# Ledger of designs, part 9: VH-VL binders against Sulfurtransferase Alvin_2599 (rhd_2599)

Target 1, 107 residues: Sulfurtransferase Alvin_2599 (rhd_2599), of Allochromatium vinosum (d3rpb9)
Amino acid sequence: MVNEIDSESLSQRLADTEDVLLVDIRTPAEIAQGMIPDALQLPMHLIPIRMSEIPKDRDVVIYCRSGARSYQACAYLMQQGYGRVLNLRGGIIAWARHGLPIVAPEG
Key: E = the ipSAE of ESMFold2; O = the ipSAE of OpenDDE; V2 = 0.75 times the mean of E and O plus 0.25 times the DockQ between their complexes.

## First folded at step 4 (VH-VL)

Design a05c (from a05 with light chain D49Y V89A V95Y; framework fv_acimtamig; at its last look DockQ between E and O 0.79; V2 from the best seeds 0.00; counts 0 for: pae E 2.2 > 2)
Fold by OpenDDE, look of step 4:
Structure a05c (fold): chain C 107 residues (1-107), chain A 120 residues (1-120), chain B 106 residues (1-106)
Amino acid sequence: as target 1 above (107 residues)
Amino acid sequence: QVQLVQSGAEVKKPGESLKVSCKASGYTFTSYYMHWVRQAPGQGLEWMGIINPSGGSTSYAQKFQGRVTMTRDTSTSTVYMELSSLRSEDTAVYYCARDFYSSGWEGDYWGQGTLVTVSS
Amino acid sequence: SYVLTQPSSVSVAPGQTATISCGGHNIGSYNVHWYQQRPGQSPVLVIYYDSDRPSGIPERFSGSNSGNTATLTISGTQAMDEADYYCQAWDSSTYVFGGGTKLTVL
């Protein structure tokens, strides 16, 4: 039901265009260990109240540690009318395993 | 030094509305989300909703949709929760609680609670 | 709706380890938080995001979450730990509390 994208495909898309919004729904402690560059930090429990920050007219990739939480988040957003959300399969773990860039969060 | 001080106990009749206040101090009021949670006598905790730091956005539990309204006043550092069309089942202690995400490692803070009794 | 299930009560002798479970379908895919409520007092967050501990909470409090069960563990339980404990999670659209567990320190 939830659309997914793997790390390599996401990396390629990001290289081709900046029209994809990344959303990191992990905990502050997890994010402190590193995040995907330029990702919007949006804790899972605040998604219902911060949905206005998520566009409906562009692709949005939501990710967590392993893809489990973000899958649930995508399912919820789809119920809220978001038709262009994708779950990062394997989460940031898979991302890192493929040697893709991770940065420390600012602030 | 963070404090959440709520308004006093109230007695209401069925069909009326309640409005509980929660005055915050000891921190930057406009930086934290605020929750409302209630607890019926001898029962567990029940989440009612959340309001964002600016007060411009809210999210309510489905059970209370159309009946609850959360607001906040920056000038007085006060958050409000109004519940309309009261029924006996709304008898409970109502709590405001500062969201723990905004507080980082410090955790959350709760008001002392406000008992609202609904009876004919 | 999503339901979190807790035992109604748990008893432990002073100095022993208390464990309180919180069951929910695939609860390990969500972040679970734990609140302590002493008689006549407001709830206090003791564990958040499964295992993080707020400042001021004793190290004897710990949490874990996997599969279908989240667990609050209190090592070296003290008399002051006697309270009701509630687990909480976000299920997609709302916050859900468990039914609460009364911890008695014998």
Scores: ipSAE 0.625, ipTM 0.889, lowest interface PAE 0.9, mean pLDDT 93
Fold by ESMFold2, look of step 4:
Structure a05c (fold): chain C 107 residues (1-107), chain A 120 residues (1-120), chain B 106 residues (1-106)
Amino acid sequence: as target 1 above (107 residues)
Amino acid sequence: QVQLVQSGAEVKKPGESLKVSCKASGYTFTSYYMHWVRQAPGQGLEWMGIINPSGGSTSYAQKFQGRVTMTRDTSTSTVYMELSSLRSEDTAVYYCARDFYSSGWEGDYWGQGTLVTVSS
Amino acid sequence: SYVLTQPSSVSVAPGQTATISCGGHNIGSYNVHWYQQRPGQSPVLVIYYDSDRPSGIPERFSGSNSGNTATLTISGTQAMDEADYYCQAWDSSTYVFGGGTKLTVL
């Protein structure tokens, strides 16, 4: 079962300076249109080879556009021993709909 | 120009191992992941695994776990794929292919393929 | 495990539009990539991330992915487009290819 978090709850945890890592698994073209601040950019198809960049000892919120791709990514990561991953429900679309910050990528 | 040049065709007996090389040129070798894909005669494409040439980390398809090893030599910009305990169904053309992440701006890059025939 | 289903063949008249389907359960939750392979040649990426074209791929190649179906579309199909076409998606632990579709330009 994939654990999920909504945009409002995530925003509150970030505002409270909780130690949470965000991971954006979208494509470079999607990220170029805007991303959640400070997210690790890790395209979905590279997760099998880049999993070591995702900590197992911290809460990690995985997001994509709508939450569908990131739900699948979370399921895979949980099978690989990542017990603290959460899917951002509704993805960056829901995040943006709540008026939460969107920034240009640095790279 | 980006180029992936593979080692030549091989003939093997069942139970032996094969080792195919893929020499990269025309780009920063350690900046891009490398896949291995094979294709049995008259059949489709089959993914085998991926290597990060920077640190040498790998991820293999479940079907090949325990039989496949992918390595690299950064001093020669070369990736290797070794497949052990060969069987007749391992007869295939083996390709190296640079991962398309960020490479879509520069085009697609595959090696020329290496035919490996496993027969007794 | 995860299976991508393609028709074995598609035939199209020159100048017409070819569509090649790639069926998979909830394939819209993955990014789909498409490869062209001409006889005796290495595969060539023609679409990646569902709908993006690599440099050098003509605009008549396009892709889409939603629900249970990804589609490669070739408008203005030419004789040189006759080839095998493979879809590819990431699964939980591997990159799965469809079985391939032979495109014939009559």
Scores: ipSAE 0.623, ipTM 0.880, lowest interface PAE 1.9, mean pLDDT 91
ESMFold2 (binder alone), look of step 4: mean pLDDT 91; pTM 0.930
ESMFold2, look of step 5: ipSAE 0.571; ipTM 0.868
ESMFold2 (binder alone), look of step 5: mean pLDDT 91; pTM 0.927
OpenDDE, look of step 5: ipSAE 0.600; ipTM 0.883

Design n01a (from n01 with heavy chain S102D, light chain S91D; framework fv_navenibart; at its last look DockQ between E and O 0.69; V2 from the best seeds 0.00; counts 0 for: pae E 4.1 > 2)
Fold by OpenDDE, look of step 4:
Structure n01a (fold): chain C 107 residues (1-107), chain A 119 residues (1-119), chain B 107 residues (1-107)
Amino acid sequence: as target 1 above (107 residues)
Amino acid sequence: QVQLVQSGAEVKKPGSSVKVSCKASGGTFSSYAMNWVRQAPGQGLEWIGQIIPIFGTANYNAKFQGRVTITVDKSTTTAYMELSSLRSEDTAVYFCARDEYDSGYFDYWGQGTTVTVSS
Amino acid sequence: DIQMTQSPSSLSASVGDRVTITCKASQSISSYVAWYQQKPGKAPKFLIYAASSLQSGVPDRFSGSGSGTDFTLTISSLQPEDFATYFCQQDYSTPYTFGQGTKLEIK
């Protein structure tokens, strides 16, 4: 089963300066509308090719719009030996709903 | 140019299983999720589940959990939906439908496969 | 699950008429709504996502609007080929759900 983290818990961990890598797997069009600060942009379809960019020795929170795609991405990565990946429950929708910061991506 | 071609009509007995195929061509397969949607006679549309080919992972409507299995053969760009323990209420046209990056809206559809469950 | 209530269930209109179909979500779903057209014996055809058409070949007379819980599909000037059944669909979260449909018939 995929481990999950909610928006409030993630926000707290980030505030405590915990070393967590965020990975945004949404489409470029979705990301253009806003992303969670400092998230690595890694389109879902490129994960099998670029997963070496995802560390195995630190916690990694993967997110999409609502948590559905990222859940499956986490499941895939777990099969690939990633034991520290977590799905952001509710995705960026839940994140935004809780009033947590969203920024425009760099060009 | 993108085309989804499904297998032919099926007539099944209650309690049996049916496996419908959906061959994708004219586009990429790795950047999309393949969904299955059914439509009972004269009724609306019901989402069954989806699979993301690059991951090989599936997501199901809880209503069908335990009774449906969605798979994919990447080498032939073909998706499959198997529904077991068939009942008369499963009589419907079953569609495969593609969404880009699992976006949730379906831009291309198969022609549909009629599945009739009758004793 | 999110329920999509579509109205009306059926509608009679004439060529040239302005037609409006409504879809109400059981909860706020932002603008994550798609509209489809279906003709007898055929698969649904994607028309509009949110307020814009994402597929080439969809006439400009089709438009979408709305956010939150209330959404509308509008056909500005009905053409003979537009008589069909229309469906709304939410892609806010899984399981994805559809409206029950609106059958548009010739008056």
Scores: ipSAE 0.401, ipTM 0.844, lowest interface PAE 1.0, mean pLDDT 93
Fold by ESMFold2, look of step 4:
Structure n01a (fold): chain C 107 residues (1-107), chain A 119 residues (1-119), chain B 107 residues (1-107)
Amino acid sequence: as target 1 above (107 residues)
Amino acid sequence: QVQLVQSGAEVKKPGSSVKVSCKASGGTFSSYAMNWVRQAPGQGLEWIGQIIPIFGTANYNAKFQGRVTITVDKSTTTAYMELSSLRSEDTAVYFCARDEYDSGYFDYWGQGTTVTVSS
Amino acid sequence: DIQMTQSPSSLSASVGDRVTITCKASQSISSYVAWYQQKPGKAPKFLIYAASSLQSGVPDRFSGSGSGTDFTLTISSLQPEDFATYFCQQDYSTPYTFGQGTKLEIK
């Protein structure tokens, strides 16, 4: 079972400056249209070969457009020993619907 | 371009299993979700489930969970759907269908595989 | 599960007619609707995504509209090749679900 977090809870944790890593697994084209601030950009096709960039010892919130890709990415990462990954429920769509900040990618 | 080619028609007895293949060519196999959709004679379309090949993980419609297994062989760019404990209601055309980045809409479809379950 | 209900189930029309097919979702799904055309013995053909965006290579006599729960496919001037069955599909959440279909027949 994949653990999930909703947009409001994530926003509150970020506002409280908790040590949470956000990972955007969408394509570069999707990210170019906007992303959640400070997210690590790690397109999903690279996850199997770049997993070492994801820490195992802190909470990591994985997101995509609707939450479907990131749910499966979390399931995969849990099989690989990542016990602290969380899926952002509803993805960036839900995040945007709650009026939460969207920024341009910085590269 | 992208093409999805499915295995041939099957006639099965109740209680048996069927495994349908879907070979993808064109595009990047690992960038897409592969979905399975069926259509009983004269009926609408029913989503069975999907697999994301780079993860090897599947997500199933609860109606089929426990009877269906979706797998992938990345080396042959082939997805498989196996349905067990067949009954007459499972008679249908089974399609594989692709969606880019799990968008949820299916831009390419296989030709369909007819599965007939009769006693 | 999100139920999609199409109207009408069948429809008779002549070449040159304007045709409207509707699809109603059991809950709000924003604009996450796709439309497909299916001819007998063939796989569905993808026409429209995001309720109103036309897939490349689809004739511009096809159009889609709607948001929330009510969606419409319109064919502005029927051609002989347009007589087929049409399906709507929600792509808001899994399980993805389809309308029961609208068979468009020649008068």
Scores: ipSAE 0.184, ipTM 0.743, lowest interface PAE 4.1, mean pLDDT 88
ESMFold2 (binder alone), look of step 4: mean pLDDT 91; pTM 0.937

Design n01b (from n01 with heavy chain G27Y S31D, light chain S28D; framework fv_navenibart; at its last look DockQ between E and O 0.05; V2 from the best seeds 0.00; counts 0 for: pae O 5.3 > 2, placed apart)
Fold by ESMFold2, look of step 4:
Structure n01b (fold): chain C 107 residues (1-107), chain A 119 residues (1-119), chain B 107 residues (1-107)
Amino acid sequence: as target 1 above (107 residues)
Amino acid sequence: QVQLVQSGAEVKKPGSSVKVSCKASGYTFSDYAMNWVRQAPGQGLEWIGQIIPIFGTANYNAKFQGRVTITVDKSTTTAYMELSSLRSEDTAVYFCARDEYSSGYFDYWGQGTTVTVSS
Amino acid sequence: DIQMTQSPSSLSASVGDRVTITCKASQDISSYVAWYQQKPGKAPKFLIYAASSLQSGVPDRFSGSGSGTDFTLTISSLQPEDFATYFCQQSYSTPYTFGQGTKLEIK
């Protein structure tokens, strides 16, 4: 069972300065077109070898374009003992459709 | 050459199960999600679900979640779809199809596996 | 679930004709639409992604357009090999859904 959060709820938690880590699992080419502010860039294929960068003691919201990739990434991470991962429902598309901020990646 | 080669046709009785295989070759298996799509005779296409091989986790169309299991064997680059509690309306051609990074754009398809459910 | 409604359900045309097939989504799906061609006894063949981008190896007599809820596939000069059934598909979110199909027959 994968826990999910919608764009509006995530935006509110970020505005309230809650301790939430965002993880963008899209490809570098996708990220170059825009990303959610302050997200950790961790391409999906690297998750099995870089999962130690994802904390187990904070809420972690994982997103992709539509939520499909990140749903499966969340399921995988839960199997690996990550009990506080959440899928961003509808991904960055839904985020953008709610008028929420999109930024250029750093560097 | 990208190839998706599926297992052969099956005739099943109601209440049984079927497991269809899809052998992938000619590309890096982990770079693509594997999807299952079915087509009843004379009907349109219906997405069943997908799996991302590097995770081994699946995402299902809710209409099938109680009856379908999608798996992969990375060592043989083979995906499987098992559908249980078969009904006559499950008679269809079942396709595997890949999409790059779960983009939802299915660029290569298997040849299809005909499953017939009849008394 | 996002409904995709194709029109017409069938269409008769002659070699050399211009053919237009439409697809309407039940909600705004931006440009996340693919089009497929299917011949009897065969798997669907991928034609167009992102509403208007041609897949490699697809003849440029095929074109796609639209955004939001209304999408079209156009064949500018019909060839004998183009007689088939055509499907639109939304790639906006799972479950991915297809239009009912448009059967294009020779007159």
Scores: ipSAE 0.279, ipTM 0.795, lowest interface PAE 3.3, mean pLDDT 91
Fold by OpenDDE, look of step 4:
Structure n01b (fold): chain C 107 residues (1-107), chain A 119 residues (1-119), chain B 107 residues (1-107)
Amino acid sequence: as target 1 above (107 residues)
Amino acid sequence: QVQLVQSGAEVKKPGSSVKVSCKASGYTFSDYAMNWVRQAPGQGLEWIGQIIPIFGTANYNAKFQGRVTITVDKSTTTAYMELSSLRSEDTAVYFCARDEYSSGYFDYWGQGTTVTVSS
Amino acid sequence: DIQMTQSPSSLSASVGDRVTITCKASQDISSYVAWYQQKPGKAPKFLIYAASSLQSGVPDRFSGSGSGTDFTLTISSLQPEDFATYFCQQSYSTPYTFGQGTKLEIK
């Protein structure tokens, strides 16, 4: 079972603390359309190669467009010993629908 | 459970048109792109094009541009692929396949629709 | 268009064998490769994206590797249900393109 967090809860948590790392696993083309501020860009296909960049000692929220890919990514990481990963339910779509901030990625 | 159910086999004459349907269920239709891929008898797979339901925007393989039209009906969560000016070389099994926008891989496929073009 | 060339076109193996299928891209596509399994009369089934399966239900004996132009699908210990045709696909850019397929037959 993959743990999940919704947009409102994530937004509130980010406002209260900085102990959460956001990871955007979408493609560069997707990210070019907008991203959640301060998210680590780590395309899903590179997770098996770059997972060392994901800490195991803090909560990590992984998101994609709708939550479908990130759910699978979380499941994979859990199998790799990541016990503190959460899937952003609804992805950046839900995030945007709730009027939460989206920024253009830095070049 | 995700399901993509396609329309039945078609037999067409050269020069005619065929329209294949793909009924999607078990997921939020607008959160995924719908792709069309075909496979000629005993051969590999060929990407035809895709549509982004939320925008209604379609992208096509240049090989088919001018002959193919991909559409969706969001109210019935059904995607369509229409191919005109049919040739014998268009004989193939046509598949619909979903991908989360720009993911680039197809996690679920329809069962396929056999289209036979012959005189 | 990007060409994907699979090798071999056909392969005979026995249950328990280690099987490797290769796919060569006509240009550098990073790790944007997916693998599919197809059985006669059926639609392709998604197996792996890039270096690992992120799809639930895919056995651990399937693995992917490679980057740039050379990619491999490996079945560590072939099972009876694994006899099928396998396809690679690049998701680097449209039009998406597939390898010609590798038919894995029982020896």
Scores: ipSAE 0.019, ipTM 0.732, lowest interface PAE 5.3, mean pLDDT 92
ESMFold2 (binder alone), look of step 4: mean pLDDT 93; pTM 0.954

Design n01c (from n01 with heavy chain M34I N35S S102E; framework fv_navenibart; at its last look DockQ between E and O 0.69; V2 from the best seeds 0.00; counts 0 for: pae E 4.4 > 2)
Fold by OpenDDE, look of step 4:
Structure n01c (fold): chain C 107 residues (1-107), chain A 119 residues (1-119), chain B 107 residues (1-107)
Amino acid sequence: as target 1 above (107 residues)
Amino acid sequence: QVQLVQSGAEVKKPGSSVKVSCKASGGTFSSYAISWVRQAPGQGLEWIGQIIPIFGTANYNAKFQGRVTITVDKSTTTAYMELSSLRSEDTAVYFCARDEYESGYFDYWGQGTTVTVSS
Amino acid sequence: DIQMTQSPSSLSASVGDRVTITCKASQSISSYVAWYQQKPGKAPKFLIYAASSLQSGVPDRFSGSGSGTDFTLTISSLQPEDFATYFCQQSYSTPYTFGQGTKLEIK
């Protein structure tokens, strides 16, 4: 099954300067409303095409609005040989609810 | 220009299975999921499940207790919903809909397929 | 599962009237609500999502509002073609769920 991480745990890991890649798989319209800082923007439907951008040698936390889509994405990537992907439980909704930082996207 | 065209009406006996098709045209499966929603006579709408073609994964409403199987043929852009162990309560119009799975709303619908379960 | 309680179940109105239909979610769903119009023998038609019209051809007289648990569909001035059944739907999480519907009849 898919490994998950909650917002508080993720925040702690990031605060400890742990090398974790965040991947935001939401739509550009969603991302425009705010994103987790330094997250790679990779729309869900492009994952099969662009998954080479996702490293296999480091922990990768994938998130969406509520954790539902990212869970599916993690499951797919695991089938593709990605053993270090994690789903952000509760998505950016839970992240925001915990008062954790959200920024406007750049570029 | 997006269209979803479903297969014709079905009349089934209790205990049997039905498989409804939904052919999509005027768009792609790459950015959307296909959901199935049913509507019993004079009743509301009930979400059955969805398939995400790009991942080949399907998600189901737990209410159907494994009686439903949703599949897709990407080469023909056709989705299928099979419901087994039919009972009278399954009598309904079954709709396929393009599921904007990023946001979860249904922007295009098939015309519906009437499934009647009777002895 | 998230329940969507729609009200009223039915109402009668006249052409030109302002009509309001409400939908209450059993829990907070942010603004993830869609509204549909359905006429007899036809499939539902997408109207509004997140208080904005995303479907081409939807008249401006249709509008959505609300966040959290209480949502409203408003028809500012009823037209003859507006008499139909309307449904709300939450898209916050699966299983997606609908309100029981509001049948709008001509007075």
Scores: ipSAE 0.269, ipTM 0.803, lowest interface PAE 1.2, mean pLDDT 92
Fold by ESMFold2, look of step 4:
Structure n01c (fold): chain C 107 residues (1-107), chain A 119 residues (1-119), chain B 107 residues (1-107)
Amino acid sequence: as target 1 above (107 residues)
Amino acid sequence: QVQLVQSGAEVKKPGSSVKVSCKASGGTFSSYAISWVRQAPGQGLEWIGQIIPIFGTANYNAKFQGRVTITVDKSTTTAYMELSSLRSEDTAVYFCARDEYESGYFDYWGQGTTVTVSS
Amino acid sequence: DIQMTQSPSSLSASVGDRVTITCKASQSISSYVAWYQQKPGKAPKFLIYAASSLQSGVPDRFSGSGSGTDFTLTISSLQPEDFATYFCQQSYSTPYTFGQGTKLEIK
């Protein structure tokens, strides 16, 4: 069963400077239109070959557009031994709907 | 050329199960999702669920309430949909359809598999 | 779930007519809409994505428009081969949902 976190709770953890890694698994074209600050950019199709960049000893919040892709990515990563992954419920859409920060990716 | 070829028509009794196959060719199987969509006679289209082959994980329409299982065999580039506890209302044409797994648009469709549930 | 409501349910028109079919979403879905054509006994054929983008190989007499909740498919000059049922579909979030269809009959 995939653990989830909503936008408000994630925002609070970030405001409290908790040790949480965000991972954006959307396509480069989607990321170019805006992303959550400080997220690791790891497109979904690269997860199987770049999985080692995701730590097992920290909470990791994975997000996509609506939460659907990232839910399935979390399920996959749990099967691969990643016990501390969480899906951002509602994805960046819900994040934006709550008025939370969106930034441009690095130039 | 992308092609989705489905297994043949099935006639089933109520309470049984059906497993429909969808063999993909002419593209990169692991670069997209495979969805299943059904259409009862004279009715519209209903999304059943999807699988993302690179993860092997599935997402289902809650309306099928634990009766559906979608799987993939990457070595044969084939997706499967199994629907159990069949009812007369499950009589439909079942389609598989491809999307590039970030889009939700179904750009290629299989030919359809007619499943008839009759006592 | 997001409901997609099409109108009209059926429509008769003559070759050469301009036809519009509308689709209304139960909530804002930005431009995440596709349109499909389905002929009897056949699988749906993909026509339009992202509300207004024409799929390759689709005649340019087909066009789409809309954003938010209201979307239209337009056929600028009907041809005999355009007799079919047309469906809209939201791709905003799972479960993906379709309109109930519009049967286009040529007089």
Scores: ipSAE 0.167, ipTM 0.750, lowest interface PAE 4.4, mean pLDDT 89
ESMFold2 (binder alone), look of step 4: mean pLDDT 92; pTM 0.946

